VHH binders against Endoribonuclease YbeY (ybeY). Designs and how they scored, part 29

Target 1, 156 residues: Endoribonuclease YbeY (ybeY), of Chlorobium chlorochromatii (q3are0)
Amino acid sequence: MSLELCNSTRQAIPNKRLLQAIRMVVQGEGYEIATITGVYCGNRMSQRINRDYLNHDYPTDTITFCYSEGKAIEGEFYISLDVIRCNARHFNVTFEEELLRVTIHSALHLTGMNDYLPEERVAMQAKEDYYLQLLKTQKSISPQKSTDNAIFSCNS
Key: E = the ipSAE of ESMFold2; O = the ipSAE of OpenDDE; V2 = 0.75 times the mean of E and O plus 0.25 times the DockQ between their complexes.

## First folded at step 19 (VHH; framework vhh_5c3l_4)

Design v7 (from v1 with V110I; at its last look DockQ between E and O 0.85; V2 from the best seeds 0.74)
Fold by OpenDDE, look of step 19:
Structure v7 (fold): chain B 156 residues (1-156), chain A 125 residues (1-125)
Amino acid sequence: as target 1 above (156 residues)
Amino acid sequence: QVQLQESGGGLVQPGGSLRLSCAASGFTFSNYRMSWVRQAPGKGLEVVSEISGSGDSTKYADSVKGRFTISRDNAKNTLYLQMNSLKPEDTAVYYCARVYIIYYGNTYKIHMDVRGPGTQVTVSS
């Protein structure tokens, strides 16, 4: 069982808060982490993945791979920090807030939550808001399991 | 090593029935969404049906809805496809596949991870 975050960019990100956000969502939704890898990357990597797997040749904010459907979550997600920055400006929020929101969004997908229909999107957004607020009120970071890795630099 | 093996295919007349089975090994079967896909002559792969790890959620292509039933026995690591009211257009090689979901935007895509060698289903008079 492991939670690993990788940053392939030179941009600083709130590592501890991101880890906390993922753990909060997984636990809050009644699941456990088997293996989760979060990759924070630039547009180049995002676009490559989007092209190769989804036949969309453009970058996107997040792509989430959900491998398992049991209580123990197996999955990975790719978040473009470039898109996050752009979106933050458009939505008139901080980079950190948008990054946390999208990370929470990805984690919610890993728990099997979807946003296919308008009402499902509203529900998911409500969850995002809930966990964002919860994250703001919590001063302590959830205990890290021994198999969890903190943020590391990606090789590719 | 992840392995899938289909069985139960054969020749059947229109209106007939077949039951396909898929034996899974090398992974925690109940933890994964499974799918039946088929490939007809000269056509691409078509997703026929999907089932969640627990079996509580199922999906069907419009072409088979009401005729086919996907199920699983997690204790036996086996996936099933009950095919009723078969039509000539159902003729294809049928594969069982381990699948996962890719979420992007407000859309998703089902992606095949591993599939078996397939079993031939032929519907003909």
Scores: ipSAE 0.687, ipTM 0.884, lowest interface PAE 0.4, mean pLDDT 92
Fold by ESMFold2, look of step 19:
Structure v7 (fold): chain B 156 residues (1-156), chain A 125 residues (1-125)
Amino acid sequence: as target 1 above (156 residues)
Amino acid sequence: QVQLQESGGGLVQPGGSLRLSCAASGFTFSNYRMSWVRQAPGKGLEVVSEISGSGDSTKYADSVKGRFTISRDNAKNTLYLQMNSLKPEDTAVYYCARVYIIYYGNTYKIHMDVRGPGTQVTVSS
């Protein structure tokens, strides 16, 4: 199994907390990880992915690819740090808080949660709030560190 | 090797019925969302229907809703499309496809990962 984060930018991100958030969501929702790749990128890559796959020519905060629907998750997500920074200012929260929320949002999609119906959006937000709060109360407790060294930076 | 093979196409009169099958091999069938996609002469691909890996969730294009039923038998690694009340505009090559979901902006799109060679359905008097 593999959980890997890739940062294609020079902006620092809280790698250990992001890994913890993803594992917490996956475990909390009753799933396992087969492969998850999280890519933290800029607007150029986000816009390219939107254009190539979604017929959009603008960046989005996250795009989540759910390859499988079994209990062992196979998937990827792409998060634009440029959009995260803009949204953090708009919502009057820290960059890290917004980044964690969007990462949790992406992980929830990987567990099969939808969010296009109004009641689904409410349920998604409630789960985001739940895992964000859980992370705040458990900052000093780390998952087993054997997977922390699997983080790769996107050199390209 | 991932393989999808459609069968059950043919010539049928308007108002008739046809049942398509798709045999899947080379992957854990029940872990993947599946779809029927069709291409009418001179037109692009149209997603006809999709079904979750478990079979519990289905979606249909408006043009076929109420007439077509997607199903799967995970023990037999087989996807089905029951087509009733067929119309001439249903004439197309029908493809079995393994698909995945891309979530974005509070919506989603399915993306075709692999498809079979297709089976011809012709609705004509």
Scores: ipSAE 0.730, ipTM 0.842, lowest interface PAE 0.6, mean pLDDT 89
ESMFold2 (binder alone), look of step 19: mean pLDDT 88; pTM 0.877

## First folded at step 20 (VHH)

Design x1 (from v1 with D56G S57D; framework vhh_5c3l_4; at its last look DockQ between E and O 0.83; V2 from the best seeds 0.76)
Fold by OpenDDE, look of step 20:
Structure x1 (fold): chain B 156 residues (1-156), chain A 125 residues (1-125)
Amino acid sequence: as target 1 above (156 residues)
Amino acid sequence: QVQLQESGGGLVQPGGSLRLSCAASGFTFSNYRMSWVRQAPGKGLEVVSEISGSGGDTKYADSVKGRFTISRDNAKNTLYLQMNSLKPEDTAVYYCARVYIIYYGNTYKVHMDVRGPGTQVTVSS
């Protein structure tokens, strides 16, 4: 089991809280982590991924690769901190809150949750709100295995 | 190492049947969505059928719906494609593929990351 976060930017992010958020969502939804890699990047990397895999030549808030179906989650996601910053301003929330929300969103996708239909979007947003609030109320980080909580710098 | 190996292809007359198998190794088979894809001569790759990790969800191309059945035996790490009422237009190389989902915005894309070397299916009188 491995949960790793990579930050390819110079901007500091709340690593411990992000890890906690991912674990909380995965466990809360009844899953376990096999291998999850979260990459926090800038618009350049986001746009490159979006272009190469989705034929969209623009940056986006998150792209989530869900490899697995079942209890053991395998996947990765790419979150643009630039887009997060823009969204935070737009929605009049803090950068951290928006970052956590989008991270939770990506984690929910990794559990197989989707937001294709309007009602599914509402449901997913409700889950986002739930876990975001739960994260705010939790004062301690759950114990982790030594293979978890790996944080490293990404090469762009 | 992730490996997929198709078998069961061959020559069959129109209206005939074939059953393809795909042996998977090198990964937790039950944890992945699988797909059969085919490539006819001079044509691009076509998704034929898809099945969820548990086997509870299946999808078919319109061209094969009602004739083909995808299934899997997770205990044996094997994917199957039962092909009935075969037609000449079903002639192709058939590939077993491991697939995953990319979520972006409010949409998604199914992507193939690994496939076998393929098995030839020829439907001819």
Scores: ipSAE 0.741, ipTM 0.901, lowest interface PAE 0.4, mean pLDDT 92
Fold by ESMFold2, look of step 20:
Structure x1 (fold): chain B 156 residues (1-156), chain A 125 residues (1-125)
Amino acid sequence: as target 1 above (156 residues)
Amino acid sequence: QVQLQESGGGLVQPGGSLRLSCAASGFTFSNYRMSWVRQAPGKGLEVVSEISGSGGDTKYADSVKGRFTISRDNAKNTLYLQMNSLKPEDTAVYYCARVYIIYYGNTYKVHMDVRGPGTQVTVSS
């Protein structure tokens, strides 16, 4: 199993909390991690992925590649920190709060949750709120056993 | 090491039936969404049908709904396409494909990861 985060920007991100959020969502939804790679990047990489895979040209906060549909998750996600910054200002929340929400959103997609229909969007947001709240209270919850993981800079 | 091999194509009269098979190896078959795609002469690839890893969710192109049935046998690592009421417009090379989902915005796209060499289906009088 492998859970790795990669930050290709100079923007500091809360690595420990991001790893915790991903593990919490995956385990909380009844899944296991085979391989998850989370990439935190700028608009340039996000634009390149949109062009190469999605054939569209508008900015998105996250792009999530869900390779498997089994209980052991294989996947990747790419989050644009530039979009997170803009959205945090627009929603009047902190950068960290918006980043954690979008990371949780990506992890929920990796567990197979959709958000296309209005009721699906409501359910997704409720799960995001739930896991954000759990993360805020983590100091009062016993930590899970450590798992193998690595954090590294992305290739430019 | 992922391998997909189609079989079961051939020449069939309009109104006839064929069953395509795809043998899969080199990966845990039941963990992956699968698809049948086809390429008619001079045309691009058209997604014919998709099936979830468990087999519980299926999708069909409008042009084949009610005539084609996708299925899988996860114990045999085999994907199937039952094609009934065949029409000349169904003439194409049919490919078995492993696919995955890319989520973005409030939508998603199904992306083809790997496909087999294909099997020819020809429907003519």
Scores: ipSAE 0.733, ipTM 0.838, lowest interface PAE 0.7, mean pLDDT 88
ESMFold2 (binder alone), look of step 20: mean pLDDT 88; pTM 0.874

Design x2 (from v1 with S30D D56G; framework vhh_5c3l_4; at its last fold request DockQ between E and O 0.87; V2 from the best seeds 0.72)
Fold by OpenDDE, look of step 20:
Structure x2 (fold): chain B 156 residues (1-156), chain A 125 residues (1-125)
Amino acid sequence: as target 1 above (156 residues)
Amino acid sequence: QVQLQESGGGLVQPGGSLRLSCAASGFTFDNYRMSWVRQAPGKGLEVVSEISGSGGSTKYADSVKGRFTISRDNAKNTLYLQMNSLKPEDTAVYYCARVYIIYYGNTYKVHMDVRGPGTQVTVSS
């Protein structure tokens, strides 16, 4: 089991809280982590990924690769901190809150949750709100295995 | 190392049947969505059928719906494609593929990351 976060930017992010958020969502939804890699990047990397895999030549808030379809989650996601910053301003929330929300969103996708239909979007947003609030109320991080909580710098 | 190997292809007359098998190794088979794809001469890859990791959900291309059945035996790490009422237009190389989903915005894309070398299916009188 491995949960790793990579930050390819110079901007500091709340690593512990992000890890906690991912664990909380995965466990809360009844899954376990096999291998999850979260990459926090800038618009350049986001756009490159979006272009190469989705034929969209623009940056986006998150792209989530869900490899698994079972209880053991295998996947990765790419979150643009630039887009997060823009969204935070737009929605009049803090950068951290928006970052956590989008991270939770990506984690929910990794559990197989989707937001294709309007009602599914509402449901997913409700889950986002739930876990975001739960995260705010929790004061301690759950114990982790030594293979978890790996934080590293990404090569762009 | 992730490996997929198809078998069961061959020559069959129109209206005939074939059963393809795909042996998987090198990964947790039941944790992945699998797919059969085919490539006819001069054409691109076409998704024929998909099946969830548990086998509880299946999808078919309109061109094969009602004729083909995808299934899997997770205990044997094997994917199957039962092909009935075969038609000449079903002639193609058939590939077993491991697939994953990319979520972006409010949409998704199914992607293939690994496939076998393929097995030839020829439907001809």
Scores: ipSAE 0.757, ipTM 0.907, lowest interface PAE 0.4, mean pLDDT 92
Fold by ESMFold2, look of step 20:
Structure x2 (fold): chain B 156 residues (1-156), chain A 125 residues (1-125)
Amino acid sequence: as target 1 above (156 residues)
Amino acid sequence: QVQLQESGGGLVQPGGSLRLSCAASGFTFDNYRMSWVRQAPGKGLEVVSEISGSGGSTKYADSVKGRFTISRDNAKNTLYLQMNSLKPEDTAVYYCARVYIIYYGNTYKVHMDVRGPGTQVTVSS
């Protein structure tokens, strides 16, 4: 079992709360973790991944690689903190709230949940809301304070 | 080490049938989506069919619907393609592939992870 988060940016993120969100979604949906790697990055890396794997040149909020289809989840996701920041402003929510929602969204995809059809999107949003609310009823651990020059590195 | 090995290709007349097999090893077979892809002479790869890890969900290219059937035997780590009513246009190298899904935006793309060396299917008079 391996669950690992990497941050390739200078933006501080709430690592422990993000890990809790991922575990809660995977286990709450009836799955187990074999390997999950979450990468929190900037637009440059997101755009590179979109170009290299998806043949388009713009960044997205998340890209989720779902390798498995059984009960033992194998996968990776890449979340652009630049897109999260822009979306948080646009939707008038905090950076952390948007980051948690998109992390939960990626974890739900890892459990095989789709959001292409309108009814699928409604179901996805309902699950996102459910897990966000469940996280908020738990007492949070204080986020790790970032120094302005701190960089969290990823394996790639 | 992940290994995929196709077999069952050959020469067959139009209207005939073939059954392709793909032996898989080196991974937990039932945990992965599988696909058959083909490459006709001088052409690019075409996805022929896909099947979920459990075998409960299948998808076919329009060009083969009603004629081809994908299946898997997870106890034997084997993927199959039953090919009926074969046409000359089905002539190609057929590859067994392990695939996975990349989600982005409100859409997704299927990506080939590993592919076997392929088996030749030739449909001619």
Scores: ipSAE 0.725, ipTM 0.830, lowest interface PAE 0.7, mean pLDDT 88
ESMFold2 (binder alone), look of step 20: mean pLDDT 87; pTM 0.865
ESMFold2, fold request of step 21: ipSAE 0.667, 0.699, 0.685; ipTM 0.831, 0.831, 0.815
ESMFold2 (binder alone), fold request of step 21: mean pLDDT 87, 87, 87; pTM 0.871, 0.865, 0.866
OpenDDE, fold request of step 21: ipSAE 0.612, 0.629, 0.645; ipTM 0.866, 0.872, 0.880

Design x3 (from v1 with K59R; framework vhh_5c3l_4; at its last look DockQ between E and O 0.88; V2 from the best seeds 0.76)
Fold by ESMFold2, look of step 20:
Structure x3 (fold): chain B 156 residues (1-156), chain A 125 residues (1-125)
Amino acid sequence: as target 1 above (156 residues)
Amino acid sequence: QVQLQESGGGLVQPGGSLRLSCAASGFTFSNYRMSWVRQAPGKGLEVVSEISGSGDSTRYADSVKGRFTISRDNAKNTLYLQMNSLKPEDTAVYYCARVYIIYYGNTYKVHMDVRGPGTQVTVSS
């Protein structure tokens, strides 16, 4: 099992809270972690990934690679901190709140949750709100294994 | 190491049938979405069909709907494509592929992760 977060930028992020959010979503939705890698990056990397995989020419807040379908999640996500900062200002929320919401959004995708149809988008937002509220009010109730709590910086 | 090996291709007359198989190894087969992709002479890759890890959800290209059936046997780690009412336009190399979903901007894309060497299907009189 491996849950790893990389930050390829100089921007500070709340590492412990991000790990907690991902674990809470995965366990709360009834899944397990095989391998999850979360990359927090800038617009340059986000734009490159969008060009190489998605054939469009601009950065997005998150791109989530859901490699497996089953109880044990294998996947990656890439979040542009530049987009998060802009969106947080636009929505009049803190950087941390927007970053946690987008991280939760990516984790929900890793559990197989879609957001293409309007009703699916509403359900996704409701789950985002639910997990954000849980983070504000409760500690994790799941056991935490030392080998599962890896975080390291990526070279930028 | 992920390995996919197609078999069952061949020469068949128009209106005939053929069944392709794909043996998978090196990964937990039932955890992954699978696809059949084909490449006709001088053309790019076309997604023919895809099937969820459980086998409960399938999708087909319009050009093959009603004629082709994708299936999987997760106990045998095998993907299948039953091809009926074959036409000369179905002539192609057929590839077994493991695929995954990329979510972005409130939409998603199915991306080909790895494919086998392919098997030739030729429909000719």
Scores: ipSAE 0.716, ipTM 0.843, lowest interface PAE 0.6, mean pLDDT 88
Fold by OpenDDE, look of step 20:
Structure x3 (fold): chain B 156 residues (1-156), chain A 125 residues (1-125)
Amino acid sequence: as target 1 above (156 residues)
Amino acid sequence: QVQLQESGGGLVQPGGSLRLSCAASGFTFSNYRMSWVRQAPGKGLEVVSEISGSGDSTRYADSVKGRFTISRDNAKNTLYLQMNSLKPEDTAVYYCARVYIIYYGNTYKVHMDVRGPGTQVTVSS
């Protein structure tokens, strides 16, 4: 198994907390990590991904690629730190909180959770709140395998 | 290496039946959503049917509903398409494909990442 985070920006992000958030969601929802890659990028990369895969030529907060439907999760997500920053200001929350929320959101998608319908959105938001709160109360990170906690810089 | 190989195609008369198979290898078959797609002469690629990794959920194009049945045997790493009441307009190359979901905003898109070489299905009197 591998859980890797890539930051293509110059902005520092809470890597350990983000990894913890992803693990908490995956485990909490009853899944396992096979291969997950989280990419934190700027608007340029987000827009490129959005354009190439979704024919949307604009940046967005997150794009999540869910490859698997079984218990072993395979997937990727791309989160724009620029959009996160804007959203944080808009919602009057910290950058870190919004970043964690959107990361949790993406992780929930990787477990097969969706927010297509209004009631599903409410349910997903409730899960986001739950895991955000849980993350705040946890003081330590569980031991991980050697293939976990890989953090690296990537090119946009 | 991820591989998909279709079989079971052929020539059949209108109203006839065929059963397509797709042998999968190189990945955890049960972990992935699979689909059958087809391409008729001069037409674009059309999604025919889709099935979840567990097999618990299926979807069909309107054009094949009630006639086609998608299924899978995860123990055998095999995808199936039972085609009944075949029509001339069902004539196409049929492909099995591994698919995944892209979530964005409050919606999603299904995408194919791997497809077999295809099997020809011809419905003609």
Scores: ipSAE 0.726, ipTM 0.895, lowest interface PAE 0.4, mean pLDDT 92
ESMFold2 (binder alone), look of step 20: mean pLDDT 88; pTM 0.881

Design x4 (from v1 with G53S; framework vhh_5c3l_4; at its last read DockQ between E and O 0.73; V2 from the best seeds 0.76)
Fold by ESMFold2, fold request of step 21:
Structure x4 (fold): chain B 156 residues (1-156), chain A 125 residues (1-125)
Amino acid sequence: as target 1 above (156 residues)
Amino acid sequence: QVQLQESGGGLVQPGGSLRLSCAASGFTFSNYRMSWVRQAPGKGLEVVSEISSSGDSTKYADSVKGRFTISRDNAKNTLYLQMNSLKPEDTAVYYCARVYIIYYGNTYKVHMDVRGPGTQVTVSS
């Protein structure tokens, strides 16, 4: 079991809350973690991934790779902190609030939740709101393994 | 080492049937989404069909709907494609593929992770 967060930028991010958010979503949706890697990066990496895998040349707020469909999640996500900053200003919310929402969104995708159809987007938004509210209580979540991995910086 | 091996191809008459099989090894087959893709002479790859890890969700290209059936037997680590009412335009190399979903924006893409060496299907009189 491994949950690793990686920050390839100089922007500080709330390590503890991000780990808490991912564990809450995975446990709350009835899944387990086999391996999850979360990468918090800039527009350059996001744009490169979009170009290489998705055939378009612009960054997105998150890209989520769902490698498996079993109960024990294998996956990765990449979140552009540049896009998060822009979106936070646009939506008139804090950087942390937007970052937590997009992290929860990525974790929900890892559990197999879609958001292409309008009704799916409504359901996704409802789940995002639910888990954001749970995080405000700051209650502890049962760990998915005996030893939690620390967030670390990534560089090439 | 992930391995996929197709079998069951051959020469058939128009209107005939074939059943393709794909033996999977080196991974927990029941955890992964699978697909059949094909490449006709002089053409690119075309996704023929996809099936979820449990087998409860399937998708077909319009060109094969109603004629082809994808299935899987997770106990035997085997993927199948039943091809009925075959047409000359179904002539292609058919590949078994392991796939996964990439979500981005409010959309997604199915990405081919690994594929086998393929099996030739030829539909001709």
Scores: ipSAE 0.769, ipTM 0.853, lowest interface PAE 0.6, mean pLDDT 88
Fold by OpenDDE, last read:
Structure x4 (fold): chain B 156 residues (1-156), chain A 125 residues (1-125)
Amino acid sequence: as target 1 above (156 residues)
Amino acid sequence: QVQLQESGGGLVQPGGSLRLSCAASGFTFSNYRMSWVRQAPGKGLEVVSEISSSGDSTKYADSVKGRFTISRDNAKNTLYLQMNSLKPEDTAVYYCARVYIIYYGNTYKVHMDVRGPGTQVTVSS
């Protein structure tokens, strides 16, 4: 059982809040963490993953690998900080807010939530808003479990 | 170490039946969607059937609907494929595969990350 975040970029990210966001979503949706790896990277890595697994040769905000269907979540996701930065500017929100939103989005996918249909997208967005607001109202960070690792440098 | 091992293949006459088994190890079997895929001579890989982690949902290729039944025993870490009314066209190597989903944008893609070595099924008179 582990929750791990890694950053392959030089840009600092709010690792404690990101971990909290993921835990909050997983718990809130009635799941538990078996193994989750979150990778925060640049466009180069995102594009490589997108190309290799999806035959799309361009970067994207997030790619989420959902391995499990049971209550114990196994999965990983790749979030491009470059795309996040671009989106933040486009939506006129802070980098951190957009990063947390997309992280929450990925965590929701890991719980089996999808956004294929327009109505599903609306529902998922509502969940994103809910958890983002919840995260903002929390004054303290939940204790980190011993099996959870701090953010580390990712290998390319 | 994640491993899958198929068994139960063989030679049968048209109209005959076989039951394939797949033994899983090295991972929490009950957490994963599983599938049977097959590869006939000179053809690509074809998804035959799929089953949810709990076993509550199943799907089949049109070519095998009504003839094949996928099931699983999570307590035994085993996947099954009951094949009835076999046809020569069913001749192939059959593989057990672990399934996962990749979400990107507003879409998704189904993938298989692990397969066994396969078991040969030959339907011939």
Scores: ipSAE 0.786, ipTM 0.905, lowest interface PAE 0.4, mean pLDDT 93
ESMFold2, look of step 20: ipSAE 0.763; ipTM 0.850
ESMFold2 (binder alone), look of step 20: mean pLDDT 87; pTM 0.864
OpenDDE, look of step 20: ipSAE 0.785; ipTM 0.905
ESMFold2, fold request of step 21: ipSAE 0.659, 0.750; ipTM 0.819, 0.842
ESMFold2 (binder alone), fold request of step 21: mean pLDDT 87, 87, 87; pTM 0.864, 0.864, 0.866
OpenDDE, fold request of step 21: ipSAE 0.758, 0.784, 0.781; ipTM 0.895, 0.905, 0.904
ESMFold2, last read: ipSAE 0.761, 0.760, 0.745; ipTM 0.846, 0.845, 0.843
ESMFold2 (binder alone), last read: mean pLDDT 88, 87, 87; pTM 0.870, 0.870, 0.861
OpenDDE, last read: ipSAE 0.769, 0.781; ipTM 0.898, 0.903

